VH-VL binders against q9m1h8. Designs and how they scored, part 3

Target 1, 233 residues: q9m1h8
Amino acid sequence: MEETMAEEGCCENVESTFDDGTNCISKTEDTGGIESKRFYLARTTAFEMLRDRGYEVNEAELSLTLSEFRSVFGEKPELERLRICVPLRSDPKKKILVVFMGTEPITVKSVRALHIQISNNVGLHAMILVLQSKMNHFAQKALTTFPFTVETFPIEDLLVNITKHIQQPKIEILNKEEKEQLLRKHALEDKQLPYLQEKDSFVRYYGLKKKQVVKITYSKEPVGDFVTYRCII
Short names: E, the ipSAE of ESMFold2; O, the ipSAE of OpenDDE; V2, 0.75 times the mean of E and O plus 0.25 times the DockQ between their complexes.

## First folded at step 2 (VH-VL; framework fv_ecleralimab)

Design e14 (at its last look DockQ between E and O 0.01; V2 from the best seeds 0.00; counts 0 for: pae E 18.8 > 2, placed apart)
Fold by ESMFold2, look of step 2:
Structure e14 (fold): chain C 233 residues (1-233), chain A 123 residues (1-123), chain B 107 residues (1-107)
Amino acid sequence: as target 1 above (233 residues)
Amino acid sequence: EVQLVESGGGLVKPGGSLRLSCAASGFTFSNAWMHWVRQAPGKGLEWVGHIKSKTDGGTTDYAAPVKGRFTISRDDSKNTLYLQMNSLKTEDTAVYYCTTPYDILTGYEFDYWGQGTLVTVSS
Amino acid sequence: SYELTQPLSVSVALGQTARITCSGDNIGSKSVHWYQQKPGQAPVLVIYYDSDRPSGIPERFSGSNSGNTATLTISRAQAGDEADYYCQVWDYSSDHVFGGGTKLTVL
């Protein structure tokens, strides 16, 4: 197996020999190993999350088995090789970068080094940091200096993809026109909708912003679907 | 207290068959991956194979020298691990240990071992 | 396919520090486990994931792993530390690979 990474950021999907494409690894079929398993699970969830957010993700990455992951990255993966850089499907010149951070404390110096490292990666419009350690207040503030949105996820929050439960509600994000139609049809204002907090797991999974509206459909088989609309606060 | 007790070792002629058992107690056997490791007299440790827990698929894997000749199985109702050895060769002469990573959260390290049972393959 | 190499023997004086090496290609990217085996006994896990100790293993046992070499370190060696020591990794897929073992002699 072979995987290529650019020295500074990734502009395209990495070329992969993992085009097997058919299998999902369940928690019950895990073959063990804490460190490599955690990175495998988190990286797989990150790819699924990016696909669901509208990024172009190679199917081979979604179907990578734990065994294949370990053959490419080893038992203690080099974090720089784990990075993900994929284009937005609707505008392929816009890219998101996912960086897996180490266990050392994350300081302002760490954040500024990262900023310099990616400064010549044209087209980056978003970044996700997968954290294994606490980020102090000053480091968090330093993230606001990036010219694009930077999100953080503790690695623990990516070990399970929350959207893969059969009874999870269906979530549909309203665009501006759909939101306006909803409010006009019911003679409502934004603040009259029930709320969904910005810290909610699904809000964070889809990268939703304040004032966006989501349609949530709960399937209740004998009674039929229950639909609710919520505004992100 | 976790205990693993192997039995069924003995003398067998080349080409013969033998079945080893490993009786387990002190833990939820059905949740554990179970392994066989062997040690030829005066030699080092060699992994033979494993069987996963039923919840992890219940599948088996084997080291190359024994693949196709040895079969690992388990009976969760009796808390017992088995090793069926067919087409035995003199190179299979060893003490056979059952072992499990049950107390540690991964399947890669062996924190509990039995005392072993000797298998001698000799004409 | 993956191979681990250990020295056949290591000697240490009582109270001194012993170091037992385990060499393999890029072993620093793998998780290394160490087992102690005394004559006539089953192996006992003494270090897992390079440097962690199971409950009941004294802190004078420590481990490290970088580059092509993992090392088991036994400080303040005692007569009871005299044993064979094996390193182990899980190669990708399902292979468990053991080193050939090192006999530690406490003089």
Scores: ipSAE 0.000, ipTM 0.406, lowest interface PAE 18.8, mean pLDDT 80
Fold by OpenDDE, look of step 2:
Structure e14 (fold): chain C 233 residues (1-233), chain A 123 residues (1-123), chain B 107 residues (1-107)
Amino acid sequence: as target 1 above (233 residues)
Amino acid sequence: EVQLVESGGGLVKPGGSLRLSCAASGFTFSNAWMHWVRQAPGKGLEWVGHIKSKTDGGTTDYAAPVKGRFTISRDDSKNTLYLQMNSLKTEDTAVYYCTTPYDILTGYEFDYWGQGTLVTVSS
Amino acid sequence: SYELTQPLSVSVALGQTARITCSGDNIGSKSVHWYQQKPGQAPVLVIYYDSDRPSGIPERFSGSNSGNTATLTISRAQAGDEADYYCQVWDYSSDHVFGGGTKLTVL
């Protein structure tokens, strides 16, 4: 009578305690599709980014809950419905378009198809492509054929708003007058300011351009606020 | 499309006065800093002065040769820039261009130019 | 007052590279802009902020700026490139300053 000891395979829940104090967002069984959540987060961050860039953004889009998002767009959103098109507050004739790309590799053909699709949009002065796949060199080159600036963001970069981190400095873009006053006050040239590179995550978030000047405020308790100015290079 | 169209040029005697106009279209004129640049016949470009946007205080500044004689103004309701020139001198003879930096945040370059209007100061 | 110095003229053979210099005290610390002007026409911005090109300007046009000299480079010169070229800067004491201009001749 060989008692077949049923080896109860203890599924050791390897709680990978990542030591870096980032709260493991508990895998709440988000019964909702992982895909819809990703688009929700990315789209929300995109609206926040556009607001912070000076575009006219409806507050309702910023306050949209995941549940409401899923109610509107479903668990498998149609990418075209996710598009954002908003005017610049300072110039309503200038519009920016945000396009969410699929998971398929982005090719020259994909870019050309997009170009044809948006060709009838009047007043576009900029476009943001949210990518879920790598773009090849040929597709990147094809983006330069648009009559306006095209920025690309991996969707992963939009899942979290970088400006919401507690330790992040406040960034303010100086207008022309403020820049001029700063330079005159200190008898400085713009190139004498400390630099911030275009590849910087904050530069990308705010859509900063070469030779723009930003005011950066660091809050350090108990010392107070430290202010510095940087020129984008 | 951005367009700048200068007018009001002509022949004037030394000591006389002339008013130039620049009609702007294709952009938000009220937000733009507007400049005058002149070019004497067969000579280089010379900055004359500017007027800031109302949001930036609407102040004016002038090159030393024209300071006290020239006045820049704007009518945002008409999308029009003006250059009032008083006490004109022979050395003020030039094609006068209105120009603007379109970049609101940096704006040290002149992206858009009119075709210019000729002012001739002669006895 | 801040001053910019340009050569009066530069000649280039067709298909060759032209270089036009603009000299100023510590000009490398300033942003330099370049304008093309053809006879009887208004100036056209061809380079801004040392090296950036406006839309519609050919890639043949490039700019650099370091030390006391900024340079406009026109590669593969064409007959249509024959024009006057002006450098320009903003200075906190002199406001907008233009160079004297350079006549480019294409041979």
Scores: ipSAE 0.368, ipTM 0.719, lowest interface PAE 1.5, mean pLDDT 87
ESMFold2 (binder alone), look of step 2: mean pLDDT 90; pTM 0.918

## First folded at step 4 (VH-VL; framework fv_ecleralimab)

Design a58
Fold by ESMFold2-Fast, scan of step 4:
Structure a58 (fold): chain C 233 residues (1-233), chain A 122 residues (1-122), chain B 107 residues (1-107)
Amino acid sequence: as target 1 above (233 residues)
Amino acid sequence: EVQLVESGGGLVKPGGSLRLSCAASGFTFSNAWMHWVRQAPGKGLEWVGRIKSKTDGGTTDYAAPVKGRFTISRDDSKNTLYLQMNSLKTEDTAVYYCTTDRGYSGYDFDYWGQGTLVTVSS
Amino acid sequence: SYELTQPLSVSVALGQTARITCSGDNIGSKSVHWYQQKPGQAPVLVIYYDSDRPSGIPERFSGSNSGNTATLTISRAQAGDEADYYCQVWDYSSDHVFGGGTKLTVL
C-alpha cells in the first residue's frame, strides 16, 4: 500500500516526461510542412483544371512531386511565386492568371492592389483567386471591376481533383453550334434539359457559364456507355 | 465600346437590288454570330437572318420571306457584315438593323446599330 | 411557325406598375428576352433569359415566364419609360421570333 503510493509519485514524474516527449514528436510535423502540402495539392489541381479547360500547361508542372515542390518553393512558399499564368491552346493571345491569396482578410484594398499588379499583363482574359480566408460583400463586388471574369475557390476545394474519382463520368462541354444541333435534333428548348446549378463542383471545376450544355458519358462494365446532357442554370 | 454602324440604305424600285454594310468595332467580330433584323414603318421587329462565326461553320440561315432573295456575308478582316438584297418587293421596305447575340450562351440581341432605311417604291 | 402575341397598347399612371404580357404556346419552356424601343432609336435589351437584367437597366424592370404567358413588369413607372416593348424567343424550328410589340403610355 505504501509502496504503491511511492510508485504513483514516480509514475507521475515519468508520465510528465513521456508526455513532454510525445508533445515534441507531435510538433515534429511542422505547420510549415502542412502549409506547403496544401499549396502543392491546390496548385497541382489548378494546373489539371486549367489543362482540362483547354489551357497550355507544362507537363513538368503536372508531374511535380511534393518533394520537388518543397525543393523549389520551400516549407513556406512565397504566394507570388505560386502564381500560374498560361495561354489558351485555341487562342494563345488569351491568358488566365491564378493568384494564391494569404490568410489575411480580403478587402476592397486587396482587390485594388491586384488591379495595379496585373495592369501590365497583356492578353489576360480570366483570373482565378485561391482563397484561404472569407471575402466580404464589398470585396466580392469589387471583383466585378475587372474587365474579365474572376472566379474564386476556397483552397479546400482544390486539395483533391474531383474528376479523378474512380466512378467519375467523362464530361464534354458543347460549343454553341453543338448545343443548337442537340436542341434541334430532339425538338427541345435548353430549359427542358436536366440541369446543373452554378454551385455544383463540376460546374465550378470547368468554369462553366449559365446556359452552357455539357455531355456526360458514364462507362459501366456490363451495360457499356450511356450519355446524358445537362444545362447550367 | 461596342459599336455597329449600318450603311447602304436608300430608295430602290421593285425588282431592284441593294447591298447593306455594317461596320463593327469594340468586340472580337470574327467570333460573333451576326444578325440582320428589320422593322417596317410603324410595324414590329422581324428577324431577317444570321451568319455564324467561321469557327462554327460560317453558315447562314434566313427567315422564310427573304429566303432565296437575300444573302448574308461577312469580311472578318474588315470587321464588316453584309446583306445583299435581290428581287426587292414593296414588303421589304424597312429600317434594317445589324445586331449581335450573346456569344456562347445566348439568343438575346445585346448590341444593335442605329439602322439604315430601305424604301422599295414604284 | 411559332407566334408571340402582345397587347397593342398598355397605359400606366406615373409612379404605378405597368405589366406587359407576351403569350405563346408553352412559352414557359422558352427563354424570353425583352427590348425597349423609343421613337427613331434602335432597340435596347432590358431583360434577358426571362428575368435577368443587363448592366445599366434599373431594378424597376423585372420579368417572369410561366405556362403560356411571359410578363415584363415596370414598377414605379417614369415618363422616360414610355416606349414600344418587344418580347423575343428562340425556337428550334422557327429560329428568332418577336412579338408584335406593345406601346406603353405613361399618363
Scores: ipSAE 0.468, ipTM 0.797, lowest interface PAE 2.3, mean pLDDT 85

## First folded at step 5 (VH-VL; framework fv_ecleralimab)

Design b3 (at its last look DockQ between E and O 0.03; V2 from the best seeds 0.00; counts 0 for: pae E 18.5 > 2, placed apart)
Fold by OpenDDE, look of step 5:
Structure b3 (fold): chain C 233 residues (1-233), chain A 122 residues (1-122), chain B 107 residues (1-107)
Amino acid sequence: as target 1 above (233 residues)
Amino acid sequence: EVQLVESGGGLVKPGGSLRLSCAASGFTFSNAWMHWVRQAPGKGLEWVGRIKSKTEGGTTDYAAPVKGRFTISRDDSKNTLYLQMNSLKTEDTAVYYCTTDRGYSGYDFDYWGQGTLVTVSS
Amino acid sequence: SYELTQPLSVSVALGQTARITCSGDNIGSKSVHWYQQKPGQAPVLVIYYDSDRPSGIPERFSGSNSGNTATLTISRAQAGDEADYYCQVWDYSSDHVFGGGTKLTVL
């Protein structure tokens, strides 16, 4: 029954009238500086993602500073100049295109205009659209008319590379041989591995496909490394 | 377009040897796992064996009925798959198909050739 | 060895739905693939990973897999669907295994 007395801590109303006319210098946040920084971060993450997907990426693009980026692209980058087109390391004839979209709503007309613009690009086998606006259902359906896979990323998802987070587990993608060896070693069926959904941020980052297997290593000091495997579904 | 064209089929006596070829085009052959599947006249499909990509070890696996008699090989510079068949038996009479598994999981046969007939008869 | 069992034949009326089964021990835990083979032609992949369709395969073709039975479903059957159908799996002990095949007749 002990009535632990809730001590009414006296919030003393210290009315300290400090009159100091410190001019709120409204830092006009240079809105141009914010936009260029967003594109820098997203473009850098896109290059890292493409590297990690096995594309040939110039190391100079990965090491580019914000200052250098602004010197090349300006404070208000032209979206077409931000485009990335890189070959696959395993097949230099196959290229992926990254396109940065504007802030305008993406319509079927916008998608068709893009399709016309890229029609002369030989060897495109994939495209990534970096979105700054919502895409309507009709525009999404229009993306299926491309002769190759089109992925979409909100620009916000590329502002931070999810793989660089210190608390993130190490992810390794198994090849077909490694997957088969895993299944044989443990006498596992295809669907007995824990699942990872295709919508998962890591799955999207690495561009993983259904039925690929990932090795996930969790490092917990002092216990050591914990390894698990997941199959993409 | 992916194309697979088998050749080298024909008539052979029991105990004889034959070499089949499969010319591949329209995809990165060197990265693909390649398989042979056969079909005896009026029978079902039977997996014969496979060869993995060189990047994944280039190893071969064979079905029990052909193990020790058949050898699968590849020439990535020629985009060509081979099946060396030795010590042929009458039960090896079949249409032989080359197939590819280009999937990331490597368990389905995405594309098939038109096949080549091998007849083993006395 | 792992084995797959299919019915020898299935008949379907034109415009009706055909169902071809493939039975195997714990097949629901495996990925099942389906092939169509028309007379005198090579097999064509029509379903992979239980239910996925290759490009160019009509939406009339669908697959399911649960328990000990996988099913290929062909809705709105057409005369051109008359063929042999084979299920296939990968098994860690038997490698690639085909079913015995099912002859689909369109009436």
Scores: ipSAE 0.774, ipTM 0.945, lowest interface PAE 0.6, mean pLDDT 90
Fold by ESMFold2, look of step 5:
Structure b3 (fold): chain C 233 residues (1-233), chain A 122 residues (1-122), chain B 107 residues (1-107)
Amino acid sequence: as target 1 above (233 residues)
Amino acid sequence: EVQLVESGGGLVKPGGSLRLSCAASGFTFSNAWMHWVRQAPGKGLEWVGRIKSKTEGGTTDYAAPVKGRFTISRDDSKNTLYLQMNSLKTEDTAVYYCTTDRGYSGYDFDYWGQGTLVTVSS
Amino acid sequence: SYELTQPLSVSVALGQTARITCSGDNIGSKSVHWYQQKPGQAPVLVIYYDSDRPSGIPERFSGSNSGNTATLTISRAQAGDEADYYCQVWDYSSDHVFGGGTKLTVL
């Protein structure tokens, strides 16, 4: 196993160091390491989520096995090594950072420490925190101090990718021009569209913001596609 | 316990320059974000700008009306905040307060100086 | 660009409860701080993080924040509560923003 990341920041992608197909059975088992399995599942879901949001994700990260994950990161992974930093496909100067938080309560001090660690990382436009513990009221408010949008996910919400385990509609986010064209075409205001709440699991998965409009395409076997539009509130 | 004392205010003509100082004591100045907030006579509070702690980047941000004309700096060895004001306009006339917040949170301005008056008049 | 709206003035009878509002789009997701300013004096923090009081601020000062409105509540209003009150927020995507101020008059 090789050192694969810079000491600070998210300028490097995590790489797989497991390079042969032969694994010891002990490396493929959950050897009391529920922690490593939880990180593996959540991290894989995070990569899938980022890909689906339009970020450039290395295919090797999407296909990493649990045994390969444990070979690279160990049974008690260093959380900083789990971080994901990938560019937006449509604008590679814009990057998203995913940070895996520990089991300690998340406090204002924790948030400030994170600010320091990432303060000089050029191009960050969004961040996701994967939480293992409660975030108190002050820590939640401290997230508003970042110069970009910060989302939080309890790790439990990432142990399974909700888009893989149930039939879901196709979701497309309208840009400002597409939204305005839609509203003009139908002589509507955005408040006249049906709503989705910010905390809806699919809204959270795709990172949708208040006032964004999504095109939702349902597929039904006896009929063709059904298209609807919803506004995030 | 905590004290912030502004100085350097006075009368200046439009287009002139002035440098304000804020002497701090009673807290760890080097860890604080420092701000300038102003209040025109008879008007409300208006944020002017901030400088982060060195540990948190040491960078500055300014309100649009002063951007490019005002410069905030700090000297942690002297526990002093500065505001260099150039190309002053009559609308810059105000009492200028220095104030603290406790890092990235920016949630509250917990300590204020008594202010120093800057008058920009012909 | 973020804007906070406060009423210009609020009147309250001695001993009654005053409520001063601060309106902003989705202000409930932000931390709201409140400042009291008496004539000729620097502002004084009276509520931070929506509802917490600094040392020395009486319990009759309280705050709430939900939806699009934050509220400063002053129960059992006293003559000494007559002042200007400002709300303030910050989120990292915009500057620090003050409301326009509310003059509280105790009758």
Scores: ipSAE 0.000, ipTM 0.394, lowest interface PAE 18.5, mean pLDDT 79
ESMFold2 (binder alone), look of step 5: mean pLDDT 90; pTM 0.929

